# Ledger of designs, part 24: miniprotein binders against Pyridoxal reductase, chloroplastic (PLR1)

Target 1, 350 residues: Pyridoxal reductase, chloroplastic (PLR1), of Arabidopsis thaliana (Mouse-ear cress) (q56y42)
Amino acid sequence: CSNNTSNITTFKPLKLPLFWPWQKVKMGPLSVSPMGFGTWAWGNQLLWGYQTSMDDQLQQAFELALENGINLFDTADSYGTGRLNGQSERLLGKFIKESQGLKGKQNEVVVATKFAAYPWRLTSGQFVNACRASLDRLQIDQLGIGQLHWSTASYAPLQELVLWDGLVQMYEKGLVRAVGVSNYGPQQLVKIHDYLKTRGVPLCSAQVQFSLLSMGKEQLEIKSICDELGIRLISYSPLGLGMLTGKYSSSKLPTGPRSLLFRQILPGLEPLLLALSEIAKKRGKTMPQVAINWCICKGTVPIPGIKSVRHVEDNLGALGWKLTNDEQLQLEYAAKESPKSMIQNIFQTR
Below, E stands for the ipSAE of ESMFold2; O stands for the ipSAE of OpenDDE; V2 stands for 0.75 times the mean of E and O plus 0.25 times the DockQ between their complexes.

## First folded at step 16 (miniprotein)

Design r3 (from q4 with K34E V86I; at its last look DockQ between E and O 0.84; V2 from the best seeds 0.80)
Fold by OpenDDE base, look of step 16:
Structure r3 (fold): chain B 350 residues (1-350), chain A 93 residues (1-93)
Amino acid sequence: as target 1 above (350 residues)
Amino acid sequence: SKIRVEIRIESDDPRLLRFIARLIKWMLEEIAKEYGVKVEVEIEERDGELRIRVEIEGDNPEALEKALEMLLFRILYMAIELGADIEIRIERE
């Protein structure tokens, strides 16, 4: 009696995304998830303790994000410390290529990279070459969004025009599906939009620091301009480097250089952290989920960092629901009562 | 009141270190103006390392603390965005 053990290939049922349905967001010609993921921790040794032994965990986190309908991944050519320069793009390219979930649908992933405005990128051709180098690291033929990482207007205004022409050339050459900017203030955002529009190049995104810690007059003005011009605002640091997570306190600081900053800021954040905790409890959500959901409710696309499967699961919990207007106002009031450390990036322009 | 900040930045690209040094100097000039504090800075570049000593001085304790907070925040984000390793120490006098 030959027991033919029929290998029943158990079709793992397509697990519906834990937080489906959600609506995709338009970003110029692209359709993206209402939340993306940032990869700035990938290759960052000192601030994040990155080690190559973590790559498998990062890959699992990436796959889980894809399985749950996330299709926007933000990176930069400057990410990765020391000898690991460009490691974020290398890892993202590897994970896209090796993805069993994508099954030939790699083009559904919107890669948004940022090209550093380094002082040695003096020609538009050199800036286009930075885009090519990112494509090589990512192992893809076309980027979703090519982003200027910051404006040089404040310290090298002649270089800025060269970089804008570089964005035009990237688009005209088909190296990018759309262009975006990061760290542009209201005035420079209008200028680059007009410059690109006259050349038939769609400015699809503006990436700025936007969170319950960074919601000042300038951020609201940038949001208003983005809405008027049809630009999608991407909010980086939606969790304020982890300050909005509730994981840290004056008695429980993070390790490394962040400990100094958190020691200064956390004592003043008590009203905001309390409001986040209360709303999180009421909703059966985590404080990070509430903070990210607020960014979405404000009409931005938040890009929280990925470090592990657990962080992906927690961040995905920000989707499939919305804060009420009253809950948003409660958070915004508590954020205004907190000392206005309008912590602006050094590269943020006027 | 005086605050001393020592910053150590490491990079294998000397062009990046020189760029960071220029940005830090510019940032400190802006902080000094914005908060009405006196800022002194010493910058030393050696073999893939940038050592920065900052002294922040002022009569208003609140302005000093805000200046320090702004410095710490801007320097951390600079290091993140430029892919540089950073150590920071603070002393208060």
Scores: ipSAE 0.752, ipTM 0.903, lowest interface PAE 0.8, mean pLDDT 90
Fold by ESMFold2, look of step 16:
Structure r3 (fold): chain B 350 residues (1-350), chain A 93 residues (1-93)
Amino acid sequence: as target 1 above (350 residues)
Amino acid sequence: SKIRVEIRIESDDPRLLRFIARLIKWMLEEIAKEYGVKVEVEIEERDGELRIRVEIEGDNPEALEKALEMLLFRILYMAIELGADIEIRIERE
């Protein structure tokens, strides 16, 4: 009777990147990482508690994302509250310019920004000037994706065509490499796609709230239209403003106005949160990683927020693996069994 | 039953405050229609601040809570999209 053990058959694993270059995703003329990051929290004083003392950590988080192959960053000209209006774009531009990992390659970052459809933006020239102002705040010469932030069809339909013409002009003037939209419902999405197509401008992306908490009939119809028309869906709020993280409960709420929403919704999410926890344990992953991976498995590009180095480290773990079809169905069934879900942004049209 | 919601929003741009006021009136009209609740609203703008007092009233408690959920989601996403600082207080009866 003897034991045969050989340590020489155990090799150190080769260190692999989180994802291979061929796993990048097409968005019109662009090649982007399968997950991006959103920057809405940068300059948001009450929902996130932004203070300028946090900028060094945000910069470190940005660098960590770059080091791991992330090249898509989403911002907007409206991001930043009060006197910090535009701060998100200013910070992103600063971090791109100061990045040691991007020395001489700053244009390899795909900056997606959004131009608010404010009622005082009444001419295509004003909308083009909003794009020029964004370029100035970002300190770059060209955007990756210029996005109309929402449709005005519900309250100012004549303004809508002016803003669409503004997108055409941004593209023709070379201010953006591609155009996209945010918060467009199924009807308006088809309309703008057709408008842009007849003018030689491809619609490369549509950004909507899409997650295990936001996958109802209308959102699935938007996804179907995107798939049919060759538009890449960008999923915002893939973690449901934090409700899918597993770090909160009725007795442990976030600070600020989100606490009111979490009190109302979070108790009704038990079936989904249990399914997320079960799969996370079985896969050796975290609940955020499972929720983000689900968005990736659906063929969308999720853009979770950059809040800290720790959050970026965790979210990057959503890459490099896939939920099985059975695991996806388990999560979707649990989401349907949960009596609560997220409601769409006021700006999402039909 | 009544739910009272007080919303405070600050901005240096009075055009943004007026736009937000119109959006809130719009969302409240849709909420009243969708859930069959009575909604009363008072909006005061002063010194870079909107103060909005909403009273939602109805006989069906479940409809009242659904109306509140819709209001909270739409206010929070409006604040995110427009880059607006927002405070919300809720009082139930």
Scores: ipSAE 0.814, ipTM 0.921, lowest interface PAE 0.8, mean pLDDT 89
ESMFold2 (binder alone), look of step 16: mean pLDDT 82; pTM 0.786

Design r4 (from q4 with R8V R46K E49K; at its last look DockQ between E and O 0.90; V2 from the best seeds 0.84)
Fold by OpenDDE base, look of step 16:
Structure r4 (fold): chain B 350 residues (1-350), chain A 93 residues (1-93)
Amino acid sequence: as target 1 above (350 residues)
Amino acid sequence: SKIRVEIVIESDDPRLLRFIARLIKWMLEEIAKKYGVKVEVEIEEKDGKLRIRVEIEGDNPEALEKALEMLLFRILYMAIELGADVEIRIERE
């Protein structure tokens, strides 16, 4: 009888990093952690292999994030595949409601959801109803940030104004504390900011792909406009779908559709991956921690995805320290020397 | 030189599949213009699946590879953002 003593590694709470969780970032009327967590994997069957048996693990990851002062969670009404559509919001709502750590302080959690610009959302009223449906799935009365998930300017410009009026109505009805956008380019970002400003609605956030793989002229221009207009830039994909983790190589590809992309891109990232590895080793940090810390140093709020307690632990290690200016420049130089970079999202506007 | 890409997208919402089909057509037109490549596309919808066959043709190998990269990135992010399942196969001639 071989007693397989399953070493239940009793998770010891991580030592809070210096000045964490006291360093909050202003995002319109809200105060958020300098890093949030993305929940796009929650309910995603294809790319993550989500199963409902993982919900307890996701709950533990959520609780650990709260215990370490994370209060920003990003989701979308479109997250969850097939019959699991909206599962990310359902899980987040369940975890907020059941949280022993919150002890009646559920309103300290800033939920930032994104409403899809589906072609069947033709009226501002239908877009407000999408917000209500998100509130129902989340089991909360008010959102922290209601986000337009993308602009329709490129393919349905008449629909875009209707969606903007929907954001105004969400704010005026008190369904959201603030409004934000995702996948807006520089020109459309200025237009929606001005549109909302004339109606007394503050645009608090712009969410774009921003990382060491996505730091081109467009990202720098968006960041400059955000700084000028008092908009907080949220960085999605700070790890480049996992390319910046050091876990993968040309000889060790991920499974599924990402394998094709990683085979194409990873050979051209050698200078960047070397610089990340060298700085990580020098700092006693992981490559993901360095890549996330760089996003924070650039004045963005990164929202790395969480899938487990281990991912929360690793991502929390990106806080309580700062890359030097020289280390930031070294990473940016290595990123520019890399002949391959991430391409913008299909929904990213000009 | 020619690259063939087969994409299978699965969703329980036929409205979403029709929207994805429109986005893919638009995306492929933008790829063709941006990289100066010829793109042909066939799209079939059957039994909650969207099957897309793409042919990318051009004389510049670097332009073909960049076109393929853009296609792969955009499909992956579209599938993530819209909550759709995706399979991709590539053949080179």
Scores: ipSAE 0.792, ipTM 0.916, lowest interface PAE 0.7, mean pLDDT 91
Fold by ESMFold2, look of step 16:
Structure r4 (fold): chain B 350 residues (1-350), chain A 93 residues (1-93)
Amino acid sequence: as target 1 above (350 residues)
Amino acid sequence: SKIRVEIVIESDDPRLLRFIARLIKWMLEEIAKKYGVKVEVEIEEKDGKLRIRVEIEGDNPEALEKALEMLLFRILYMAIELGADVEIRIERE
């Protein structure tokens, strides 16, 4: 019978990659996928609805990303609320260790983590110890990128030089392959670049809010500095906390505190959302895929969040194609015509 | 002319709660200056919770709503970056 012969041998067709190896992006000494994934939702109970019962799905989502050539995963030592403090790093480490596809190759994943500039981190040795604690939670010997999570220049300028020295020590001790910063504005970015350069430590990345909702004068100035100095910009919140997905409206809001923001902002995004929808329809793509692709086209590495297998499958569809210059300009014009946009993180400096 | 915002932040680390309280005071000073609004804040720390009651007052309705928008963005990103559970409630007069 034809069913019986089908059970004898099974040919497993080769899955072609969503992007070719030469499409990887240089980030200092590292070669990373043109999109990474952020893990800020892992362990955040009230804002993102995390529960430990979701861990199996998150692990499946991680494996799906890995199977499709994603090698950049961004986390932070602060991620996880309440008793789940540090949970994001623990989960990422667990998934790397348990991955059958990475067996013997766990260090081929580029882990980027961030060390919070807590006011009780007062010496460079304490900052180095934060890095060692992250390595312990992740169960790896070396980070791909160790990032200072934000500048203390606005409220504790004397502390900041101590934290910068901590980054130098992490690099010199071999705890990180590269160093980066997050939430640095244009003036502080130039300053830390100069500080690290004179000490032989390359600044490989700057992570900021960058998207069709966050591309104002200051964000473009940061991008220009990154291009000039050879720093790779990592775009966080490429979907504007979900506002660019097309999933929500004034009558269909997300649960939790985001609903308050969406009620204030979504009505002012209509020109941009219409342009996203039109291009998505024309290209046979989704609005998230168009918004993420735009970040890639700008030469940044976006890090949308991992929340479910379904969301990762959708986000992977942002790879393997490029918006035309005219489509990029159409989106940028529509964003400028929209009366609302994202406001910067409290931690972003000048 | 008034918007009231109640924010509840929860953490097992009292050092984090004190840091958050200082950040909130700092962000409210920036909001008041940027939008020309009056801001009053009451902060209470008890049993692993930080309860923040903010009153934003002004004669310009547009400035009042922009101040609220900035506060909401700042609180949400702070909660993400610091790994803190947050609840927010808004009352408009």
Scores: ipSAE 0.842, ipTM 0.934, lowest interface PAE 0.7, mean pLDDT 90
ESMFold2 (binder alone), look of step 16: mean pLDDT 83; pTM 0.801

Design r5 (from q4 with L23M R74K; at its last look DockQ between E and O 0.79; V2 from the best seeds 0.80)
Fold by ESMFold2, look of step 16:
Structure r5 (fold): chain B 350 residues (1-350), chain A 93 residues (1-93)
Amino acid sequence: as target 1 above (350 residues)
Amino acid sequence: SKIRVEIRIESDDPRLLRFIARMIKWMLEEIAKKYGVKVEVEIEERDGELRIRVEIEGDNPEALEKALEMLLFKILYMAIELGADVEIRIERE
């Protein structure tokens, strides 16, 4: 039907966007941007193709993120391969130190790092020393968040209690403003929360794989526990290692080992990729921006990876707007209709 | 039918290589149980490198491919989390 009705301009109530970068969210005692950036590519030679010639571009990307209100940067003491072990932390520390915009206010950046649960870290003192080594590589006096990188409950449960005590000591010694965990499943998350609460240590965050490709029953249970206990979920791999970007197809694969995974998984993502593309076109956004916005809509803080100024420019477009409830349901339904999804990290526990 | 996977992992720390080897053996047992496939593994450590040869064998092609997918995800995330360089090669029979 082509009925002509008078063209009426009417006022609609203003709906403020939820996700501007300066609209910080609570993460325990911390205030963080609604999106952060992950730095695992910084020093990863074979999987991500890191070369030292990229350092100037990485520094420019860091400065652009900072200028646009991003204050959360996630790293780990294990990031960097071969001779570049620890390089991610060293680069982040260098960029913080050299930033002219941060002169006199470097503590406004929330550095989140992770301490690997290596089997040779057998005393709480050794775990505290890992934190001191991270602070040395970063050249800062205090972390925003010190995170236990994974639980040892499945292979060394007695070691885990030592590492939890190490987190308590890091906090008591003032080395971290808060503590977090990564790759903790529902049962272990409740346990460490109780352990830390009775010791007056704020558990501010739980970092897990959470995305349109990783929102199964267990991940939703983790999210529910986080909401109930006042823990902020940090979403890693919000773009499914790049599968949600729309950049790749069976005839255009990424370099390196990811190509094998993409060949297996990407053909089974068509319903989700079509829904992402449709919403992206309707909104004047990119598919990555829609996928990251979805994570924010779920109350998580996503930390997409960063290798370039272009990545920061693209990812900043995930902010300043909000998917409607109908659009969120459309994406979730399309993900359910897709025969493939992500599989959890080897280190995620029960 | 059978899938063969060769994984090469490098590290300057032999303790890390031994930890990786233990985690891989544990992971392969879980994959075999979950998908009802037979998994055989050979692990060699030489000069800062693990060479891991995995054979996945089964009668159900869908179970075999799902086992491969789980292996690939687990290896890639382990390499990311541990900061280890990894190469993977796959041969199908």
Scores: ipSAE 0.847, ipTM 0.934, lowest interface PAE 0.7, mean pLDDT 90
Fold by OpenDDE base, look of step 16:
Order: C-alpha cells, then structure tokens, then sequence
Structure r5 (fold): chain B 350 residues (1-350), chain A 93 residues (1-93)
C-alpha cells in the first residue's frame, strides 16, 4: 500500500488587504494605490547599511506590498551607492519578474523612476538613453511614469529645455506611459506643464517633500497648482527621514550622519510628536501610520521607503481609515508650533 | 561665534564628485545670503573622495544654527538622491 501523500497545496487564503476596501487614485492615465513605496534605501550602503544579503528580505517585503494591493513603486536611476549605482532599479526589475503574485500581470505594476539631471546629459537623446538604461535595469519595455528628478533652472537653464524635450521624446517613443517631475517649485511646475501640454504630453505627477515637517506655504501652493492642473502630488519623505516615527529622541539618536540633523531638529518637534502620539494612541495606530494617513488626507500619494516586511506591515496600517478634520487640524497646529525649519531639498526650485 | 563643518563624500564617478562640489559651493552661497552669515569653504578632490571644510561665522547664534541645519539637511538629501556616501563632523568655536 504505497501511501501517496497528496501534496495538498494549501491555497494560502487570499488575505484580504488589511485596508480593504480602498479606492485607487488616478494619476494621469494610470490608476495607483493611495500609497506607493519608495526604494531609495535599496543599494544605499552608508545611510541604510544595504548589503546584498538583504535582497531576499526586500523581495518578501515587495511581495507583501503587492499582495496587499500596492501597485506604485518609486525608484531612480541614481539610487544605489558607489558600485551599486542603479541597484534599486535592478532589484525592482528582478522582483517584478520573479513575482509569483503577479502571475503574468507585471503591467499592473506602476514603476515610477526618476532620471537624474546630470550635467553630462546635454542632449535630449542622452536623456532618452537614460530612460532606455532604466528600462534595461528594470527588465521592462515601458515605464509607468518617467520623472525628471529635478529642475536645472537655477544653475543650468539651457539644459532644462533639453531635458523637457527628452521627456517629450520618451513619451512619443512609448518608453513611458506618463511623465512626471520631482523637486519642482510652483513657478517651474507651471512652466513645464504648459510646455508639455502644447506638445500633447500629459504631466501626471509632481513629487515633492510633503509631510507634517514639510507643509509650509510653498508645499500648499504646489498642492493648489497640482489640484488646478489635474496633477497628482506624490509626497516623498512622509516620515521626515524617520523623525515622525517616535523611535528617536534627543537621548536616542539614529546612527550615522542623520544623528547630527536629528539632534538639531528633534527638540523643537515636541508639540508635533506629542500630537502624533496622542492621536496614534486614540486610534490604536502607530505614529508612522498617522503621519502617512495625514499625507493621504491632504490629497497626496505618499511613498514611504520599504526596508523590511515589518515596515511594509506598519505602513499598510496607514490605509483603510482616515483622520478626522479635527485630528488633521490638531496635527497641523502642533506642526506650526514646532520651529518651522522648512528644509527644502537642494534641488527644489521656486 | 564660529561653526566648522567637515564633510567627506565618496563616489567612484569623478564627474559626480565635480558636480557635487559645484552644488555645495552654490548651496553655501545661498545659505550665506539667506541667513546673513559668513561662509568660507575649502574643497579638495582626491581619488574618488571629496573633502570639504566649511566655516560658518556670524553674530546671531540662531542664524548660525539655522544655517547649519540647512547645510546638514541639503547635504544628506543630495547624498541620498545622487547615490553618494557622506560623513559629517561638526566643531563649535
């Protein structure tokens, strides 16, 4: 009697996303999850301590995000330090290709990469070649969103027009489904929108630093312009490099270069951190979940970084609920009482 | 009051290091104007490394601290976005 142990393939029940049901957000021709994930840590050796031994853990974190209906992943061609340049795109491409969850639906993943405005990218053709190099690293034929990583208007205005024409050519060649920008201020955002519109190219997204730490007049103006022009605002650093997590204090600083910055800023953030903690406790949520949920309530798409399965689980808990208007106002008041060190990115334009 | 900042940036692309050096100089000029502080900068490039010494001087302690904060933040984000490694030391005089 040969006991044929039937390998009962335990169909792992399709775990309903922890935040189901939720609505997809329009971003030009695309439909994305109300939160995406950023991959800036992938290949970052010094600030994050990336090692290739972490790739399996990052793959598990990616799969968990997909299983929970996340379909927006942000990367850049400049991500990855030293010899690991482009590693974020390589890993993302590998994970999309190897995904058992996607089952041939790889095109449902919206890859949003950013092309650096390097000073040696002097022609539109060279900028289109940067897009091709990203497609090669990602192992895909078409990007969801091709993004200009920053404007050169402040220091190389002649180069900026060449890069804008490069975005047009990427779209016309079908290399990207939509075009976006990052680190554009209000004035440059209007200019590029008008430039692209006259050429039949939809500007679908503007990516800026937007959080409870970065909600000043400029961010509100960018948000207003985005709403008027039908541009989706993507909020990077929704957790302020980790300052809004409650994990750090003046007595418990992060390691590395961030310790200096956090020592300088954290003492002034006490009102904001207290308000985050109180609302988090009242809602049975974490401080990161509240901070990310605030970005969503403000009509942005936040892109917190993936670092582990645990961080994906925590960030997913920011979805399926909303802060009340009173809770949003309480957080915004506490943020205004905190010293307004509105630190903009070096590449943020006017 | 004077703040000295030593910055070490590493990259295997010498084109990137030259770009970073230019951006740091420009950033420091903008910091000096914005906060009304005096900024001196020395930049040395060697074999995949930038060594940057910054001196920030001013009579208003609050302006000095804000200038330092802006410098630190902009360097950190630049390093993240450009895929460069960065070390920073601060001395106060």
Amino acid sequence: as target 1 above (350 residues)
Amino acid sequence: SKIRVEIRIESDDPRLLRFIARMIKWMLEEIAKKYGVKVEVEIEERDGELRIRVEIEGDNPEALEKALEMLLFKILYMAIELGADVEIRIERE
Scores: ipSAE 0.761, ipTM 0.909, lowest interface PAE 0.8, mean pLDDT 91
ESMFold2 (binder alone), look of step 16: mean pLDDT 83; pTM 0.803

## First folded at step 18 (miniprotein)

Design t1 (from n2 with A10L V24R I26E V71R L73R T75E; at its last look DockQ between E and O 0.50; V2 from the best seeds 0.00; counts 0 for: pTM O .769 < .8, SAP 78.128 > 70)
Fold by ESMFold2, look of step 18:
Structure t1 (fold): chain B 350 residues (1-350), chain A 113 residues (1-113)
Amino acid sequence: as target 1 above (350 residues)
Amino acid sequence: SDEERLREILREIEELARRLGAIRVEIRIESDDPRLLRFIAMLIKRMVEEIAKKYGVKVEVEIEERDGELRIRVEIEGDNPEALERALEMLLFRILYMAIELGADVEIRIERE
């Protein structure tokens, strides 16, 4: 029986078509913004040209993200090249501590970091110590998500169980609110899910390269497993390292190391880039905003990079609206017709 | 400096592939941790096999570890100049991407001799 009149709506849980930052998404026990930001560029001299003179702008970009409702920030214990090893975590911790908008609210930021599966991390205690080292660099008492950065199945399959026990210990000791994995393929993802479940530790997230350039059979299989098992997929490189921005073409390549890849991939992306451009123009949006919105429409949480205030401003425009079903299909068809796609991370397993 | 060095390397790769039908490159990877260098060396050996098969080229690699540094000499050869260039470019990108993900420093030099 219905007690409602035509002027009264009964709320039901559903996926809303608009993606406002305050409409948080569940990730295990966590509530996160529908888009987060990655900090891979922080301390990355070789690919992204990091210099310490950029720190003030990075801090301003971080504050802008917070002011617009973003609470998920992803880093890793290995981020930072050479002498800057660990710099990404150090900068994130500094920005959290120095934020005037976070005074007394530092725990509202969900910090996700990743622990490298180095072959010399041979005991669960060593893996727990890697987590403690990350907490020290970040200057926080607890992580939102502690993630195993990649599987060791391809080079040290017996080590992997030790690292899984390390994740269990991190959770049991209260060092992390939740655990996750990165670069896990379909088979290993099911295995760690089952392993953690029998030990009372829910796997909250799986982070993989997922985008209109990385949505092949294997990535779609990972997505399907995540949906079935209640694992939130975190999409890294949602813009294909810049290939989906519309800034570059086969005749206008980037000047840095990305040109090594772009030269082989951008030729043959014309159908996808045209579809992105057409939808962007129709919606009064940018091509990056359309590509990121697509990731959100698939039920993933994308983590585009923080490099400048201008890039954060543009990426935030991916929120507050939703691609129509026809627009999503148009993009997916154009992507599938492309003879080229993104290369997969060397660490992603079966 | 690193961007200038990479741009010069890319121009030299294109010229050498066109003129010689073989390309030789030296890659240097630096770390204070010799365990990381050995891990990277293992990963590079896997990459080389995958690249050779994907592009239909012959790839030879020599890896030496000295004083906190890997020296990786790569020779790529084959009958198709475009395949040589693409294979080397992809190998270099994958090495840079992997090394950066692991927090290592990378320097690339083209061998002339």
Scores: ipSAE 0.769, ipTM 0.865, lowest interface PAE 0.9, mean pLDDT 86
Fold by OpenDDE base, look of step 18:
Structure t1 (fold): chain B 350 residues (1-350), chain A 113 residues (1-113)
Amino acid sequence: as target 1 above (350 residues)
Amino acid sequence: SDEERLREILREIEELARRLGAIRVEIRIESDDPRLLRFIAMLIKRMVEEIAKKYGVKVEVEIEERDGELRIRVEIEGDNPEALERALEMLLFRILYMAIELGADVEIRIERE
């Protein structure tokens, strides 16, 4: 009696790709997924309750993102609080290194980090050293995108030129494949673009707050300038710090410092939240998925934050479909009828 | 939970703002880098000046630095409750984003009189 133990090779169902290779977004010399992930929660103790016991869960979330073709990960050298300063970059570097799915494909991951414009970074050399320190924490030889985290134009205009020269030097030294900026307003974005162009350095990305809550005149002007100059807009806070999730209402406020902000803003968001809910129901999607999909439809690359496998799964559901033009207009109309908009970042320039 | 405590704090701010024509907020920021704390103090001072001008409110700020902690007391005064609420919203939101961008831990409390 020959016991033919049929090795039922459980064929893991071939996960259909959420997007095709030709749907990758150009970002200078790079090709990125239509959505990236932000890692600012990694190492943030007070606002997110980060604990090192979560690292395994974050690793699983990262691997799930990679398995689904996400290759853009945004971080900063300032992410991680107190003793956990730089923890986001450390974790990202660890996860890239340990990811079995990346064996021989580590170069497909686009790490986009942001270098803080700290007052003590007074020389271009010190700013280049910040890039080196990020490379060390990430355990990689070259960054995908080196970003200036904010402009100093409003308070230290002389420092800003030094930081711009630092970006040039990072690019010339091959420490970064591309350069980008964050929190630049329309006027300052043109200035840095022109400066970098005179040095033969292409500005590839501008990271700004862009969502259904952040469609002000300034954001539309930034988007127009980015389109004209061939700059890819990266949308941070595509969910408006969670206001667009539908998880919160006037009766169900978030915890923490966000509760007051949400209590004040949520009543004025009723038209937008209703439109999001209706479209979400019609599409068999979640409100977050609709809000992220809108950012993609607008030609931006959203970078929602991830904290868990569930957050990755939820956000991945924003891919593989598109809002119609009519659905986009419905959302934009409802957003305009909403009297409250997101407040801009303190570092956002004019 | 820290969550319930903050909801209580926030209800108290709104109630105080409505009753007193003034809102008092204590902000604690922790960092091992005194340079970062000084930078944050400068940013908060500028932020408060901008808020005061934008909303037509009086804002007083006291800043103390001790042993890797920055304590900031902000008093917002004004005759229009809506202006006070908006000024507070702007302050809290900007502090929150500043803390995120700078990697600083921020605790926000209401000072009860």
Scores: ipSAE 0.718, ipTM 0.836, lowest interface PAE 0.8, mean pLDDT 87
ESMFold2 (binder alone), look of step 18: mean pLDDT 77; pTM 0.733

